# VH-VL binders against q86iv5, part 25

Target 1, 237 residues: q86iv5
Amino acid sequence: LDSCSICVDFVGNSLNDLLNIILNSGVIGTCGDLCSAVPGGQIVDTVCDLLCDYVGVDEFIKLISDVDPDPIYICEKISVCKTNDNAAASLDLVQINPQNGTVGGTFTLSIAYTVTNTIATGQLAFNIIDPTGNAFGDAVLLVQQSPEQYTQQFQFQATPSEQESFPNGLYTVQALVCEGSCGSPHPNTYTLANGTTTFTISGADSSSMSGAGSFSGSSQSTQTGAASGSGSGFALF
Key: E = the ipSAE of ESMFold2; O = the ipSAE of ESMFold2 at other seeds; V2 = 0.75 times the mean of E and O plus 0.25 times the DockQ between their complexes.

## First folded at step 5 (VH-VL; framework fv_ciduvectamig_arm2)

Design s60
Fold by ESMFold2-Fast, scan of step 5:
Structure s60 (fold): chain C 237 residues (1-237), chain A 122 residues (1-122), chain B 110 residues (1-110)
Amino acid sequence: as target 1 above (237 residues)
Amino acid sequence: QVQLQQSGPRLVRPSQTLSLTCAISGDSVSSTSAAWSWIRQSPSRGLEWLGRTYYRNKWYNDYAVSVKSRITVNPDTSRNQFTLQLNSVTPEDTALYYCAREGYKYGAFDIWGQGTLVTVSS
Amino acid sequence: QSALTQPASVSGSPGQSITISCTGTSSDVGYYNYVSWYQQHPDKAPKVLLYYVTNRPSGVSSRFSGSKSGNTASLTISGLQAEDQADYHCSSYTRSSTFVFGGGTKLTVL
């Protein structure tokens, strides 16, 4: 794994813990003072120490406590993730199968995009808007993604949960390719491409529905580098 | 909704200490999403950032190199204000002094005080 | 002895477009996208016009736009109006966690 992906994963998982430590602790004089308080065990502590030591404890605290922090921006400021203000991409396909499905059914979102200038650190993100306006989505991290054609698939089961009830009606899908974190106000963040599609849900599958829905993704690309991330739902404005 | 109100003496003698206060309403001086700056303006030097104070786990200060040896920017949480103290002033310190908020979201000075013209003369 | 270089003055006529440059170094303008622009009318405090090079605060006209290339940031004002006559200042965050300002540009609308 590259240091950029390690940083984004660490910050994504530990941001709230770090914020709580910073806000509730008295004097934090060293990276060790901060990082030893982070839950997760010795490996998490070691990654925290390494990242904090790149910039020093005062700058690290400033980055973590910044308004609307995001892991990509923080890791770019630490200098373990790269930026490219000239990144460029196009969105070639946004397709959902089936286009007409049922509650409890499985849907596959297929996205094809072309990178025309290297994406240094960015996201492929999507948002699904239900008939009532409630939204859910996911994103994958893109690191040093070279000019090439890429495809990415996401699957979910339309199983009602606290986060999404899956009412009958028209659903809208919006996909974004970004340098930086999609929607972030931080420097070096750009929406490179966007696209939309729709699908419908009508009726219910005869299968028993007992669990919550979940997302899974897989990438099919000709790249030699890595494009990864599992993501957790996101909001698209 | 956020306002900054300045107060302090407008005339200071050379070699004395210049002291100004900035009172904050609509926000907290100890807000972890803001920093609080002093900026001055003169015909010869234009706008010049002097220093800031901000709270995270403790209070921090940053100062411009040109004034670092004689400047202090201090918060006062009980009165929700911050102050500028500039020691050993000379006529070159004559300027219009502003306090300002650094908005993290904006990366800029988004709220400014009304300004205080300070004259350093004997 | 301003850290950032701006032209001392620019002028234009109503309806025209003008551009004001702000040139720094690889340790300020060229390092971060933390470039902001301020408009100052006589006897008033500066007001933020642009932040993060390109972003407009709520209430700022779309006639004001910003860009950056290398160590130079630019403010463009399109469709000049009489009330645009003011001083314009650029600022940048630095690698040393300080701020620097440009010398200011006086815009005259003739």
Scores: ipSAE 0.006, ipTM 0.455, lowest interface PAE 11.6, mean pLDDT 85

Design s61
Fold by ESMFold2-Fast, scan of step 5:
Structure s61 (fold): chain C 237 residues (1-237), chain A 122 residues (1-122), chain B 110 residues (1-110)
Amino acid sequence: as target 1 above (237 residues)
Amino acid sequence: QVQLQQSGPRLVRPSQTLSLTCAISGDSVSSTSAAWSWIRQSPSRGLEWLGRTYYRSRWYNDYAVSVKSRITVNPDTSRNQFTLQLNSVTPEDTALYYCAREGYKYGAFDIWGQGTLVTVSS
Amino acid sequence: QSALTQPASVSGSPGQSITISCTGTSSDVGYYNYVSWYQQHPDKAPKVLLYYVTNRPSGVSSRFSGSKSGNTASLTISGLQAEDQADYHCSSYTRSSTFVFGGGTKLTVL
């Protein structure tokens, strides 16, 4: 069953819609009344109804309307995502290749980590901080990840964009393994492991794109079904 | 075990209405965890989703833009089936028609009917 | 034409891995994880292989795996076997509460 991932995705996509419906509606008497107003139609309505029915409409509205909500926290409160206050992990490798590259070049971030006590609902997240302090990153949702060794790779091309210009200099990579959302102040959130590495960008590649580009990365788990694809484009913590 | 059984005419004249029925066993057409779809397949267009009916507190229908003006997908709770009606057919509607259940934890067609080849010709 | 872009054909040898891409827009593949893959043998109805990008129904081999990046979903078949020769179709839910399909990919096992 993948109710946790479905809940995190739904809340992530629909939180602002739900807040606006709650603010602009009078009395909302049923999950059906709330959920039929959420954009997205058949599947979104069905997921919304299923999640709302788990806790009832009043509690669901309370959870959505709470101060400083995040999707993992909300889904843990609904009880479709599990928590483990005793989760434990170590970061075995944070490595970027090449360690010295050029603007327009392709970089591969390899992260190896060991789970030593089950991660119930968490993230593998990273931020890359450029020489000016501008940051961008990505995260992978971890659900019921058993004690085992895991490897995750991320790839990006250092093509200048509005988000990131890729200036020459020293770049810092920070990786975190967390129970809960990395950096969240909410209960049942713990940083389990962290690691850092650096790389440099010097000069320009003649094959680099002119004008605005985009961070193009791919994330893949070595464990089938253990980790899901992710994307943020901006700093996560 | 859920099964879908299709029935209906296999030859339809241009300008007439194409009508197919999908009988459901092992599940209810009013199940709130499912939706009931029609999908067709032709060499020129590949697989094409046409529309659905589903029950959540009331009945809902959704239809593909390409057929929306001439399609109806209706449930029949007394016979535990659902139907496709496609009006004003042309030879371009010649295709293998499937009924299917939308299931598998949101967003997949997990049970398919056997398919009905419908030819639109004079 | 189909709404999602797949290569028309792909080929591989037994024991190899192949990947089939499925490219949509920010209103379907790029928005939702409601992406599914179907295997279709000649004269048979399609059979669901993967749903919600990565999830396998009971009875589907772990050789089949899925991923998604941006507007592109991918199906990977590892340890290719003769029985894998079939047509493969991707599908995505849309923000308009509809489904769209790819054009299909014919896999040949050489």
Scores: ipSAE 0.628, ipTM 0.835, lowest interface PAE 1.7, mean pLDDT 88

Design s62
Fold by ESMFold2-Fast, scan of step 5:
Structure s62 (fold): chain C 237 residues (1-237), chain A 122 residues (1-122), chain B 110 residues (1-110)
Amino acid sequence: as target 1 above (237 residues)
Amino acid sequence: QVQLQQSGPRLVRPSQTLSLTCAISGDSVSSTSAAWSWIRQSPSRGLEWLGRTYYRHKWYNDYAVSVKSRITVNPDTSRNQFTLQLNSVTPEDTALYYCAREGYKYGAFDIWGQGTLVTVSS
Amino acid sequence: QSALTQPASVSGSPGQSITISCTGTSSDVGYYNYVSWYQQHPDKAPKVLLYYVTNRPSGVSSRFSGSKSGNTASLTISGLQAEDQADYHCSSYTRSSTFVFGGGTKLTVL
């Protein structure tokens, strides 16, 4: 694992904790003082110390306390992540399967993209917008992606939660390939490619449903894939 | 307990290098809970912090802007000590020099050496 | 030429209270609570008296207290005693990862 990925992961997971420590302690003169207060144990403390010590505690606090906190930008300013203002890419495929599903069903988003000039530090990101306008999404960090064709899959289960109820209707998928964090106002951030697709959720998972007849005569399901990376989050851009 | 013992020349000619050593007992120079500083005192300028060294997976230094171009604070883990080297000295560098430990999560100088009066004169 | 401003001298009588101010900028005293105070008797090294504005090392009398408002930190000594006669120095961490000191205050107990 490279220093850029380690930095982005640490900042992404610890940003709110770092902000709370900075806001509430008012007594931070050293990286050790800041980092020892971060929850997560010795591995997190070690990563925090390494990153903070690289730029010094004053600069580290300044970066964390920025108005628009952005892990990629912070790690670029620390100089552990690289930038490329000439990065270039295209989006070749944005597809969701099944295109018509039901509440509780599993959906797979497939994205194919081509890098035509190296992405130094960026994201492949998506938002799924439900029929009411609520959005959820996810992203994959791209570090030193060379010019070639790439494919990425994301999987989620349409299980209702407080954040997303999965109503029946039309869903829109927006996918972006970016240098920097998608949607960020920070320097060295560029949307390189974008694409959209749609899918529908219809019907309801109900034990009272009478036999539909049209699904009769199906074989045993022999496919049992472990759903990894399934979930929902707030809109990413 | 922790003690700091200073040694080094007390007379330095203008343009030469001032070199002092601080020997540590009761603690380790590579302790991750401490930093090791040099501070000087003169009637005209009062107390002045000069610089520090400390260990956090690797060695780090911070230096006061006024001396940054000519100062080195260097640890020696084998002898459990740290040194001050100040290049191109002038009579304005005449002062009582202290080494000190930054304790209390590096927030204050809790242990001080005995002090070394260094005169810069031709 | 000290970075932090202290009065050159203060005086008091046994049993009285005195306060010593330490004024810096928004980049040192006003930014961090890493303000410390040192007591220095003639021909001795400074000894830490307060750290983190208000905290006392073990063995420091509760007669010594610290506070901070904006860019000014203050040391208050209550119930003055003859042995309090000394020089008092303030120090602050800065946004440049350095330390700065005040000019020192000579306390005379009359």
Scores: ipSAE 0.006, ipTM 0.422, lowest interface PAE 13.8, mean pLDDT 84

Design s63
Fold by ESMFold2-Fast, scan of step 5:
Structure s63 (fold): chain C 237 residues (1-237), chain A 122 residues (1-122), chain B 110 residues (1-110)
Amino acid sequence: as target 1 above (237 residues)
Amino acid sequence: QVQLQQSGPRLVRPSQTLSLTCAISGDSVSSTSAAWSWIRQSPSRGLEWLGRTYYRSKWYNDYAVSVKSRITVNPDTSRNQFTLQLNSVTPEDTALYYCAREGYKYGAFDIWGQGTLVTVSS
Amino acid sequence: QSALTQPASVSGSPGQSITISCTGTSSDVGYYNYVHWYQQHPDKAPKVLLYYVTNRPSGVSSRFSGSKSGNTASLTISGLQAEDQADYHCSSYTRSSTFVFGGGTKLTVL
């Protein structure tokens, strides 16, 4: 695993802890003062120390305390992730199967894209927007992606939850390929390609009536296959 | 009552290694609220901070750019002390050397050793 | 040359006030309030006089006060006394996790 991916994973997982420590600790004199307070054990502490020491505690705190902190941007400012203002890509396919499904059913999102100028540090991201405007999505981290064709698949089950109720109607899928974090206002961030598709949910899967299948499900998106880094949750852009 | 007591050679020849020790009483070298520095003073350059060591979850070191390639500041928890090693000394390294406790974070040095005048000459 | 700029000397008479300036950059004095002042009598180690620009350690007279504006910190000594005759040094933490000192100011009490 490369230092860029390690940094993005660390910051993504520890950002709220770091902000809480900075807010509540008063004077922080050293990387050791900051990092020893981060939960996660010795490995997390070691990664924190290495990243903080690379730029110094003052600059590290400033980057973490930015109004709109972004793990890719932070790791680019630390210089462990690269940037490419000339990155370029195209979206070749955005397809969801089935096109017409039911509550409780499984959906597969297939995305194909072509990189034409190297993506140094970026994302493949998508949002799914329900008929009421509520959104959920996922992203994968792209590190030093050379010019070539790439494919990614994501799966989710339309099982109602507190986060997404899966009402009947038309759903919109938006996909982006970006240098930097998709939607970020930070420097060295570019939307390289975008695409959309739609699907419909109507009625309930009969298994939601007859068994415990819908109780064990999740509305979270799931990446299929091997990928460099990953994210999930509500709308990303 | 915190005290710092310095020891080490007062005469070093050019190209040799300067080695000084600072013994700590009344505090621990592994105290997580302190850092331990070496600072030198000469008529031509005034006060110069050289480097520090400190313990949080592990040991850390910071060094001044001017000496970074030649300097090591090391703690010794068993003897409650810390040392300065400065390699490849020149007459320009002739100075009064102090060890100091950073008792306030970000460089307020509240306890100082007695100072050791080190002469670099042949 | 020292990283922080101080006047080489300053003088005053008993009972008067004097001010010593300490000028750095936006990466040290101008960045945080990690500016400290030290008093040094002949043949003695420096003694911390003020820390974090304005704070006095226990035992330091209220005649000593500090301030900062932009890239310049200042030490003011009011009600000047003969015992105040000494060298005064400023220091600052830097954005690169290092420390820098001023050249020192010799205070003469006339």
Scores: ipSAE 0.000, ipTM 0.413, lowest interface PAE 15.8, mean pLDDT 85

## First folded at step 7 (VH-VL; framework fv_ciduvectamig_arm2)

Design e1 (at its last look DockQ between E and O 0.02; V2 from the best seeds 0.00; counts 0 for: pae E 7.4 > 2, placed apart)
Fold by ESMFold2 at other seeds, look of step 7:
Structure e1 (fold): chain C 237 residues (1-237), chain A 123 residues (1-123), chain B 110 residues (1-110)
Amino acid sequence: as target 1 above (237 residues)
Amino acid sequence: QVQLQQSGPRLVRPSQTLSLTCAISGDSVSSTSAAWSWIRQSPSRGLEWLGRTYYRSSWYNDYAVSVKSRITVNPDTSRNQFTLQLNSVTPEDTALYYCAREPGYKYGAFDIWGQGTLVTVSS
Amino acid sequence: QSALTQPASVSGSPGQSITISCTGTSSDVGYYKYVSWYQQHPDKAPKVLLYYVTNRPSGVSSRFSGSKSGNTASLTISGLQAEDQADYHCSSYTRSSTFVFGGGTKLTVL
């Protein structure tokens, strides 16, 4: 609903298309030239035009064409998302249940954190590292998170997929609260707090599981005080 | 008046590397408003785009999936040309090879073509 | 074979209008508006007729026009002339930053 969230969603979903359009035109004179070619319908075109016109087409192209483009950073540079270099938070709880489960089972990751100085635009993120070192995770966008206590739950089913086979063994959970995009080298980015926990998977052979389903395709998150985010099957940091 | 002039061998043995050169006159290989492609044509597959090189604040390449493990397209700014290198060729690589220019802004197409070089891959 | 589907041949009489179709997928013709058409006479390099679905380069006759709907692009030649006898190719830029071509259409002017 807010301008910052709309910007981050648009840039995150349209970045590759914008780069491809810029490549196929050496000179783009107006935001309409760029934005009318972006697939996704009238709403996507409208958001593109508003953001591009706000900063000017030349600056917008420059930001999109960066060697390490980052949706949060881009939206901060065009001044649609705010930054706070003094943001502060702590992690109160990182808990996963069950601590001992099976392939195909459902796990709930509970994170509690306290903001002590406003997070202007940041992330609550986690990685799950399997016994072989492969990682997957998710993040939720935090916009103007006032000093308060918050809880967030993520739920995933350990269903083998192309992204993660869920082998038997010990899994490590890493959780982060960040100003800016977690793990990013860009300015105005800080890891504010981190925490870990572990769990195990044992039992059925993970190579025998069927169907489409992974953390990125089956995860669910809930959050008090903010909107919940989505899961992805790739390491976030 | 922009022209593309091709050169290179017309006969290549299987497993060898095919190398072709495209010389540019009337434009620059480092133009930020153009990209430079190789396209081939055979009776069985018709026209087939292979890859490109272009300059946009740095040098970039894009390659067709079918050849990306074997292809390199390189610019040569000092000679104002670009080259195709296709490794480990087979008789299926026998084709008429073209170089072509993709101009900027809303084009996504090839406006200037070289004369073509028929390359036969045979033992 | 070819990523884009064109009819193998079409024919028409002088003065007639003909249309050549080019059908792809949502990852190419249906994704961007970067669709182009080429005319190729025997022993000659292809010549661009249309780009960005409808745009004609300088020097191309207004008898050539283009359109796109969904995953299908169309080239229309009005007022058919003997010189229009040639092969016609469509091309699309793809979501994966590549180009694909149709199999070509041989136009015969009767």
Scores: ipSAE 0.080, ipTM 0.591, lowest interface PAE 6.4, mean pLDDT 86
Fold by ESMFold2, look of step 7:
Structure e1 (fold): chain C 237 residues (1-237), chain A 123 residues (1-123), chain B 110 residues (1-110)
Amino acid sequence: as target 1 above (237 residues)
Amino acid sequence: QVQLQQSGPRLVRPSQTLSLTCAISGDSVSSTSAAWSWIRQSPSRGLEWLGRTYYRSSWYNDYAVSVKSRITVNPDTSRNQFTLQLNSVTPEDTALYYCAREPGYKYGAFDIWGQGTLVTVSS
Amino acid sequence: QSALTQPASVSGSPGQSITISCTGTSSDVGYYKYVSWYQQHPDKAPKVLLYYVTNRPSGVSSRFSGSKSGNTASLTISGLQAEDQADYHCSSYTRSSTFVFGGGTKLTVL
C-alpha cells in the first residue's frame, strides 16, 4: 500500500465532503481547518493533513474546487503520484463469458494486458455499452506497473436496476489501459491500448424492473510480485 | 433575481487604464457558489473572455493569456461589486464590455450578463 | 487561448431543424464537457441556451438541444420559429482554466 494509492483513494472517497466543506464554510486558513471537518476519524484527518500540508492549503483548495476535479491528476499535481510519458502497454485479450446469456445471468469479463514500459500511475478500465447506448463500467488503479503480463477478471449479474435494465440485444465491451485516468484530457495522460468484444443478452423476463447491479473484481498475475490495483468506479469515459 | 449593473466611462485615450464596475444585486460577490467574469465583444474578434474573480475560502483570479499582463479583476465586498482594470489600452481594446456570472464552479457557463458598456479607445 | 470555429451564417425555413457547429481543439471543446451555447438578439446581451453540452436552463425551450463528438459541439434548433433569428455563440472551458468563444453564427429565418 503506497503513498500514491493512499492519495488517490483518499481524494476519490473524500472529494464530495471536501467540496461541501469548501463551499459552505467560512474562512479556511489552514489544512487543519479543512481536514478536521472531513468525516472518517483520525486516519482520514492525518492523510488529509499530510497531503494538504505538502502542497499548501490554498493550492489544495484550488485543486479540489476545479471545474473537473480528478483524483489521479490531483495526486500527480501534489507529487505523490509519478507520471511516465513513455508508458506503453498492449491488450492481449478482452473476453466475456458467456458470449450469449440471459437477463439475471452472471458474466465474467477477462482482460489480459502486457506492459512494455512502466505505467507510473494509470488505470485498467472498461465500459459495457447496452443496445440503447447506456454504459456502465469500472476501473482499477495501476501504480508502478513494471513490464510484465497481467490478467484481471470482473464479474457481474445482469440483474435489472434503476441504473441498467439489461435489455435484450448486442452489448459492446470496451477496455482501456492508460497512463493517467482513462478518458481524461489532463496532462501526462495517455491511452496506451484499447480493445473490444461483444456479447448478447436474449430471452427471459426482460420486463423485470426490480434488482440491483454490482461489480466484483479479481486480479490475477503471471509474475511474482506483480502489482494489483483497486477499483473506484470513476473511470467511465 | 440576480442582476448585474455596469458603469464606467465610454471613452478612454490610448495608453491609459480602462476601468469598469459591475454592481451585483440578488447575490453576493463573495458567494462561494459563483464566479464573476468580464467578457468583451468586437466585430473583428467576437466574444472574448478576459478574466474572473471568485471566493473559495480565499480570493482567486484567472485571466486570458491575451490580456494577462495588463488586466486586474478585483472584488469589492463592501459595495457588492467587482471591477475591471485594463492597463495600457490601444484602439484594439475598443469593444462592448460585459460583466457576467458563472453560477457554480461545475457549471462552466455564464447565466447572468450585465447590460454592456461600449468603450471606445481613441485619441 | 484559441477561438472556436463556427459557420458565419446559417438559414432555415419555419418548422425546419437546423444545426450549428462549434469546432475547437483537444485543449478546449475536446478537453471537458463544459461547452455552452448563447443566443444574442440585436442590442441585447447573450442569453445562455445550453451548458454542459446538453443541459437546458429553466425557461429554455426543449427545441434547443446539444451534442458533442471529439472536438466538435453542435446546437440543434428544431421547429424553427421567426424569433429564433439571432446570433448564436458557443463557448468552452479550457484545460488552462480559461474560457474561449466561437466567432458566432448569424441565423436567418426565411
Scores: ipSAE 0.023, ipTM 0.521, lowest interface PAE 7.4, mean pLDDT 85
ESMFold2 (binder alone), look of step 7: mean pLDDT 93; pTM 0.955

